# Ledger of designs, part 8: VHH binders against Uncharacterized protein C6orf62 (C6orf62)

Target 1, 229 residues: Uncharacterized protein C6orf62 (C6orf62), of Homo sapiens (Human) (q9gzu0)
Amino acid sequence: MGDPNSRKKQALNRLRAQLRKKKESLADQFDFKMYIAFVFKEKKKKSALFEVSEVIPVMTNNYEENILKGVRDSSYSLESSLELLQKDVVQLHAPRYQSMRRDVIGCTQEMDFILWPRNDIEKIVCLLFSRWKESDEPFRPVQAKFEFHHGDYEKQFLHVLSRKDKTGIVVNNPNQSVFLFIDRQHLQTPKNKATIFKLCSICLYLPQEQLTHWAVGTIEDHLRPYMPE

## First folded at step 21 (VHH; from p6 with G98W K105T)

Design f5
Fold by OpenDDE, look of step 22:
Structure f5 (fold): chain B 229 residues (1-229), chain A 124 residues (1-124)
Amino acid sequence: as target 1 above (229 residues)
Amino acid sequence: QVQLQESGGGLVQAGGSLRLSCAASGFTFSDYYMGWYRQAPGKEREFVAWITDSGSTYYEDSVKGRFTISRDNAKNTVYLQMNSLKPEDTAVYYCARWGDTEMETPWEDYFDYWGQGTQVTVSS
C-alpha cells in the first residue's frame, strides 16, 4: 500500500481523469486568489500591486480554438502552442483587477495600465493562491513561478507592430505560464501620435497536477515584497 | 538638467540623404527610450521613429525602409539616417526622450523632454 501522499496523488489523478471526461477542470474544486505586481527597474520605486477581482478557471481543451486563433494571428508560434495543447493545463483568467495603493484613497479602484511603450517596468509578477472549496483553511500559495519580463513582451509587441492593424493581441512569457491580453491603440493628441499597448487581462497557465502543490507562507508573506509602505 | 540638441538638418534635393543627430545630456542616456518626431507646416507633430534602451526600433509607415534610427550610448547620441528623401518629408524634426513613468502618468506625457528641433527641407 503506497504512502499516504501517494494515495492522495492517485486519488487526485483519478478525479482529474473523471473531470476531463466530463470536460471539467480540477481547478473547479478550488477557490483562487491572485495578485499582480508590476515591478519597476528602479529599486526605489514601489511596485504597483493589483488584486484580481475574480479568477476564472478554464481547461485548455475548452480554449483550444482561442489558442489556435492566436497562432493564426501570429501572436505566438504554433510550435510554442503545441505543448499547451498537448498538456492537461488549466487556464486561470484574470479579467479584472484593482490597484492596491495604501497611500491613495480608493485603493480598490480599477485603472487602465499601459504596458508599452515605457521603459520603467522590469517584470510582471503574478502570485496565485488557492484552497479547496468549502474549506475553512487559509489560502495557500501555489508553488509556481509566474513572471513576465519586459524584454520578452517588447519583442512580441514589435513583431505585432510589423503586421497589419490588429487591435487585440496576446503575448506570452517564454515558459508559457503567463499570457497577457493586450489592446493595441493608435492615439493622437495635439502633442503626439503614438501606438500604445494597453493591458486588458491576464491568464495564467498551470498544469493541473500542480494545483495541489503549495508553498509555505501566508498571502501577506508573499505579497510583502510588493506591497506599498 | 536634461538637454537635447538636434543637428544635421538642412536643404536637400529629392532622393537625397541627411543624417540627424541628437546630443543628450543631464541623464543616464542608456536607460531611456529615444525618439524622433516631425512637424510639417500646418500639420500636427507626428511620430517618426523610436528606439528602446535595448536597441529595438519602430517606424511610422511613411518612413519605413527609408529612415533608420540608431543610438550610440557612449556618445549619448541618437541618430536618424534619412535616405530617399521626399518633399513630404519637409518638416522640423524633434528629438525626444521617454520620461520616467508612473502609474498615473498619462501616455501623452511619456515624452517629457524635447529638443529645439532642426529644419529639414526637401526640394522637388
Scores: ipSAE 0.018, ipTM 0.375, lowest interface PAE 4.7, mean pLDDT 79
Fold by ESMFold2, look of step 22:
Structure f5 (fold): chain B 229 residues (1-229), chain A 124 residues (1-124)
Amino acid sequence: as target 1 above (229 residues)
Amino acid sequence: QVQLQESGGGLVQAGGSLRLSCAASGFTFSDYYMGWYRQAPGKEREFVAWITDSGSTYYEDSVKGRFTISRDNAKNTVYLQMNSLKPEDTAVYYCARWGDTEMETPWEDYFDYWGQGTQVTVSS
């Protein structure tokens, strides 16, 4: 004969054990490298390629807290909550990136990249690589797609243009793997006044388990289509 | 080589309507975003309306619902339909092209071509 409060406590303890098991995420065990390519519509024009100076992994504790709150508030079933905990998301922030121009000595300057209004960009591609931390093994490409087509972010920019609030906005691609942090600025001189959207930083979202699913090839193999000219 | 020529300005009574046109030449018009700006006497030039190469539009708050920007790529022309005109709409109206910028281009150079302007005067 089972006590209903005892069943609830046992289920909650099992959930807490799963949450503790996930505190040591796979992201903590990896080093990362990331590159950003702005791909132009014209086929002969090589991409503008940037190397991210430091990839900053962030695990969201808010997923875990929101799941526990949902169970406590009876918003989720316990089975659904366990399923969500198996889908831990890693945020990989790219706050600083440098041009890969090799023809200019000391050209490591950070720069703002204007995304709108312009019509020459096809898409933004992020190339993510990982390896086990403190290994001597080479970085391998993570088996995940990080693309943000210009039409998708343009629609979001146009949707928010009437707002006169703060300058910063965040937009994401349809499969929610690439997030762009955008600074909305007014170009205002005696000659001109217009609104532009500048890219400040990028964040990649992926399931934690993807960090051990690698594609074939080296960094050099995967960068070759995007190399600067 | 790039030319932007505005037309259709004039004197109208408050509450009236006016349609501005901007004929473009010297570039592949359908590939560029186009816009309208205005400058009242003693004031800074200000954004009015913008239209993308795909036809999406956006407007400055004070003209929303009264002004409509459109384009005809076959005629290389951008239009500004101005309805319910007010004396505060009195200004020189400029057609502008957004530049085809390189990555390192200073932001001040992103607006690379402007028309000569057409005067709109709204009487009370």
Scores: ipSAE 0.006, ipTM 0.299, lowest interface PAE 9.3, mean pLDDT 73
Fold by ESMFold2, fold request of step 25:
Structure f5 (fold): chain B 229 residues (1-229), chain A 124 residues (1-124)
Amino acid sequence: as target 1 above (229 residues)
Amino acid sequence: QVQLQESGGGLVQAGGSLRLSCAASGFTFSDYYMGWYRQAPGKEREFVAWITDSGSTYYEDSVKGRFTISRDNAKNTVYLQMNSLKPEDTAVYYCARWGDTEMETPWEDYFDYWGQGTQVTVSS
């Protein structure tokens, strides 16, 4: 029909059909910027802040499974299909970053941040920004919170690790929005042994629907609390 | 018994340099990993640097490029060369030896011996 809402539904249907044909997700239609702050317990100490050099989106194809359920139900609608698409999770991986310390000119490097043994970190905070790909619009902060408090990952280091040698570990925060990829390094001498846990990559999990929900403010506004001295 | 004695602390102007030493005795020094930690007044100890028995080094982010940990196994001594010092580096600096630890141990217990500490104060 020529109803404005009907035209919007038709446009959304065409986009979704195109994405399925190309085996693309909604997240593939966005550009991302991400920053990572390691927040210290000391109240006057500014965060160690890093800019992610390349945000790598990875999606699972849950849409085909959900569409199959909808097709078998004759009452399935565009709104239900839209809801299923918007509930798909995107994984945003950050394997490389660059320090934002003002007293260094850093280059992009593999993520290599020691999380343990140390007791000076309060939490890890990730700041995620997005925009439609090929848009001239500025990046806008995604309306979601990504925090991983030190107590939560330390408990997992202590409880989920076996005594047997494994080089890679993945841990998540309680609401499963932040995943840390950890390299376990054994340090040993003839008389002793010890373990270091180093962060090698971070992954944000969020429903794809959040990519179109933006908070107010600029990148600068949102980074200011974490800026180095 | 195991003894760790720090020295070389003092008062230094911002931008200056200081070299800390930690003399070790009572154990086979070359077999152990060593570290430096620091504690500012009223705060918990913070990681600064580690060095393995083979000389591989690890640094806290804020000191990378300014501090250098090294060891001399012939003298049973670990060093911390601190350059481009800032007022925020003011702390008591501790030398520590890696002990025999299980992976479930809190980080404080990974080090079985600590020195008495040496004060570093960075002014202006």
Scores: ipSAE 0.014, ipTM 0.314, lowest interface PAE 7.8, mean pLDDT 73
Fold by OpenDDE, look of step 24:
Structure f5 (fold): chain B 229 residues (1-229), chain A 124 residues (1-124)
Amino acid sequence: as target 1 above (229 residues)
Amino acid sequence: QVQLQESGGGLVQAGGSLRLSCAASGFTFSDYYMGWYRQAPGKEREFVAWITDSGSTYYEDSVKGRFTISRDNAKNTVYLQMNSLKPEDTAVYYCARWGDTEMETPWEDYFDYWGQGTQVTVSS
């Protein structure tokens, strides 16, 4: 029997073969951790960092219509959309996330984060970590960049804002790797209606072949830039 | 008519605690975000904390870890629990309701209705 690394390689090759047959998902062989950082424009202000309660991998194109809608709305190109739809992409769902902040007594850890109207956010960053199931090894950072810049989701918000009674809002970054599920709320004032966009959940899109591409460093190493001092 | 009435202010020693209350009326309280501001003598009014209808909270940096905003929708009341009070916390504290929003305007500026305020004095 080969060394553990050899065994893993063999297993990976088997899984790849199964993937080609569309019978298995490579993502099913991993445990995931995910963090969400809301990075502020003000450099002195530390990011709001959240930990995802559970990452749910799904090997389907459940959001194909949303992707195509984005094309229709000129949010991104048809070519990139078609490419995405043709790939073996895993969806990594983050339905719930909790603040990593522990210094506030009595505060709700789970937050409906307001994304708009506000202009103090630079970008949303998602950090994905994984390890083989049944492994005692530490989680490793997946070598993929998941960023959603404020300007990119704001323009989509503004587009939706012009439409009344829109529900089920989904916005995505230009490279279609980060999908934000948004709840739009209207607050009636004597003068006008205030519109608020709240983040409900996040979904990351990742080609399955990248699930075994890890960067160097620990979770802590990668969270450090976003951690409170 | 929208009305906000603060209470619970007073004189406390440094390190002490106070709990402010704001009774709201004249609108569907549960539908609105609520917040607290404060104004110290000779200073501008500053944001302290806000809470969403679902209970999510946000705080200014100087009060993080010390203050807790909460609400009771059944009582139409928003609260500010202030612990580990400092002399620099001395101010008139105002309850505020989330108001009109403007495009590209920060949410911090969206509070439109204010109470009369309650004085908090922290002695050294």
Scores: ipSAE 0.011, ipTM 0.238, lowest interface PAE 9.4, mean pLDDT 80
Fold by OpenDDE, fold request of step 25:
Structure f5 (fold): chain B 229 residues (1-229), chain A 124 residues (1-124)
Amino acid sequence: as target 1 above (229 residues)
Amino acid sequence: QVQLQESGGGLVQAGGSLRLSCAASGFTFSDYYMGWYRQAPGKEREFVAWITDSGSTYYEDSVKGRFTISRDNAKNTVYLQMNSLKPEDTAVYYCARWGDTEMETPWEDYFDYWGQGTQVTVSS
């Protein structure tokens, strides 16, 4: 007779398997909160923190057509896409986010911003929290690391610059857990013309088995390092 | 005070070469992206080449394979080596700095400093 924890795990695995067969997501059983922190290279400079308005969970199998389209459009590599499709991974989409700053007028609005060219950002950090639906319990931090370093997405930006036929670009961190949806635009001023990359949305990839893996602490505890003074 | 000063422009025949320099002062040069732009008569200023603080480079398609951007942080200088010059390369060339941006920085302020420019003329 397995210990209670083992039994719970087995029950969860069975549920997951059933949901997968029905093309449903275990993620649908959770409420999510997500925050995005832009960490600057200058240590004295406080991070810019954003709250995601709504997190949309999508199973990879339900997104297969879009992934394959991305491959066809050369937005994704075939190899990486196949790997993702083979994994039991849930996508957590963050289509819009708002600044948590209250000291600046307009910070309550949804924001898109330019990621490149600029070199003041060290990394993008996404913090994910969840709880069971219909639970009165507080949100718990998901035990997963979502970071995207400047050097990693810059290299991809520079590579994509040569591809003039694409306005929408997707870049991902090395471990394929953070995906940035980028809009390439031409910056036109009376004096100059340049190409820029604007961040439009973010998507996190999380193994479904990790949906029930929580770290300790509150939302506030985990946001504290990124919060303005 | 931030200053950018271009030099090295001049008159050359088609197929010739020039090396432009941009001397920077008044800021920590090594922390900034630098770039070259050009403006031909009657045309808009256009991107030529960028170099990041890490040394990554990007070029406009029309100059790829002919131009090379580089930097010497010890000398606070960015360079543009121009080979196989063509008449269509005739323009005033400008050095530009990508500013130390904030999240709230308007896009117009991403390009915060420019040099006065140096004339490059390529004769047929």
Scores: ipSAE 0.018, ipTM 0.412, lowest interface PAE 5.4, mean pLDDT 81

Design f5
Fold by ESMFold2, fold request of step 25:
Structure f5 (fold): chain B 229 residues (1-229), chain A 124 residues (1-124)
Amino acid sequence: as target 1 above (229 residues)
Amino acid sequence: QVQLQESGGGLVQAGGSLRLSCAASGFTFSDYYMGWYRQAPGKEREFVAWITDSGSTYYEDSVKGRFTISRDNAKNTVYLQMNSLKPEDTAVYYCARWGDTEMETPWEDYFDYWGQGTQVTVSS
C-alpha cells in the first residue's frame, strides 16, 4: 500500500544499489549550480557574490584517489583528507568561479581569495541548487545550510600558525557541511611580509538522502539577499 | 574621516629603547587590524608588526623578540615598544590600518590608511 515517504526511501535505496553495481554515483544523476557569498560584518557593505563555474560531484567511494594525490603533492593535510574519505556523502567541489560584479570583465578563474589576515568577513554562505540530469525543469535550492562563520575558521587558522606543517590544509564548519581548502603562503611585498591563508576551493558535504529534498523558491529568490546592486 | 597620528620618535643610542604611539580616529578602532611599517632612506617601505582586532600579533623576523606591538581599544591607540635598538632600525615609522577591501583586492592594497610617520634615528 504505502506511505509516500516510505516508497521514496525504498526507491532511492534501489537506485543506489543499481548505481553501485554500475560504479556510478547517485550525484552523477543530478546537475548542480552553486554560488558563494562573502557576507561582510559591516551591514551597509553588500555581499561579494560569485558563481561557481563548474560544480564537480564526487562520491565518497571514488574520492580517495584525488585526496591521495593532494596529500602526495602536499596540497592537503593527511588527517583532514582521511576524515573526508570516511564519510558516506556527496562531495561537491568548487575550485573555479566567475565574478558576478557588473564591472568585472573577467573569465572563469581558479579560486584564490585571501581569508586571513582580514577581519571584515562575517561568514561564507554557499547556495546550492540541483535538478535531475536531462530534465528541462528549473534548478531548485537544496534543503541544506551551508554557512561558515569567520570565527570558526579563524580559530583553526590560528592553530595552524603555531606549526611548520604543509601548505595545504582543510578546515570545516561545526556541522561539517562546508569544507575550505586553504593554501598557506608566506608573502613578501613592498607593503607587507606575512603569512596568509588563501581559499583555493570549497567542498560542500551533502548526505545522499538530501539530494532529493528541495526548499521553496527560485535561484533568483535565494540570491537576492546577496546580489550586488 | 580616518586619521592616524604617530608620536614618540626621536634620536636614541644603539641598545636603547623607544615607545611609539599611534592615535586613531574616524572609525571603530576595535574592529580593525593595525600595523607598523618603516621606511629607511632610499629604501622601500617594509613591514614591522601587526596586531589583530583580538590582540594576536605578528612580527618581521629582524624585530622579533625586540619589538612589541600592543593596542588599547579604550584609547584608540596602537603602540610599538622598541627595545635593543640597532642602527639598521633607523627609519620613518608608519602606523597603518587594514582596510575594508573587496574579495578580489590584491594583498598589497589591504592597508587603506597610513599615518604621517615618525622619525626614529639610532646612532652607533
Scores: ipSAE 0.013, ipTM 0.385, lowest interface PAE 7.7, mean pLDDT 75
Fold by ESMFold2, fold request of step 25:
Structure f5 (fold): chain B 229 residues (1-229), chain A 124 residues (1-124)
Amino acid sequence: as target 1 above (229 residues)
Amino acid sequence: QVQLQESGGGLVQAGGSLRLSCAASGFTFSDYYMGWYRQAPGKEREFVAWITDSGSTYYEDSVKGRFTISRDNAKNTVYLQMNSLKPEDTAVYYCARWGDTEMETPWEDYFDYWGQGTQVTVSS
């Protein structure tokens, strides 16, 4: 098969095999930048935009060994093996961020954002950029959609409220590309006593091969709709 | 100015029912989550029930199945139907509005308006 997509798939498979010999993942070969926008329902209101301080990739290789055994034993075709490897995801963790508002003195902080109960957020948008580590190339936007609409996570929060579990809560958007790590807290002040759901971390999930598929434009082009005053 | 006015409290025998109402004014009622809280003598104020802007509900475990929160956006009113009342339900009941927040605002701004409260007393 001589088409460009087939040659790219074969090159990715060879790279993955070499990385397994060195105990490295494909994600370890990239630099990342990530931004998080909380988009408000009121269209005149500026989004709350944050830059992630450090994107932490995590990968496991155990599934890849089982797939490659099938290929070596002639149990799979190479094309069906590539389809199985698309289930092989990388996790990109974002526990700390810095506000991009000019009227806020910038500092890196643990993510501490109350998501529920509140009625002003439309969606969370994550913007992910990558480049090869040893390249002087600019960061390019990863060709993937990372959106989590408030209705989707609110439904999951409401179903969880009847449970008394003290452990952290993890919810995901419908296409399983964005995971929110949530603390369930009970707040007590002179005025009230309530249960809240507080965002502690965001994790992006994507197939490993997506790391080499880029959309057009610069970071600045993609941030412009969300930029603060 | 934002106003919340509770009504419907009173004295009821155990096993009886009451319906509390909270009339709201001075804001776009349908945009806000509303809640009921209660405070028994010598106790801290505690959550009873919430209703979201879309009508989803959540209840404290001790009232689940006995109390029902509802809203009428045309009348700017939130209700608490209280059935199978027990002496433990004796408290002042408060209607509350969840406020808007800006980024990094502490949770205290989420409960920006409260009513004066209405007394519910369950005898025997």
Scores: ipSAE 0.006, ipTM 0.315, lowest interface PAE 9.7, mean pLDDT 74

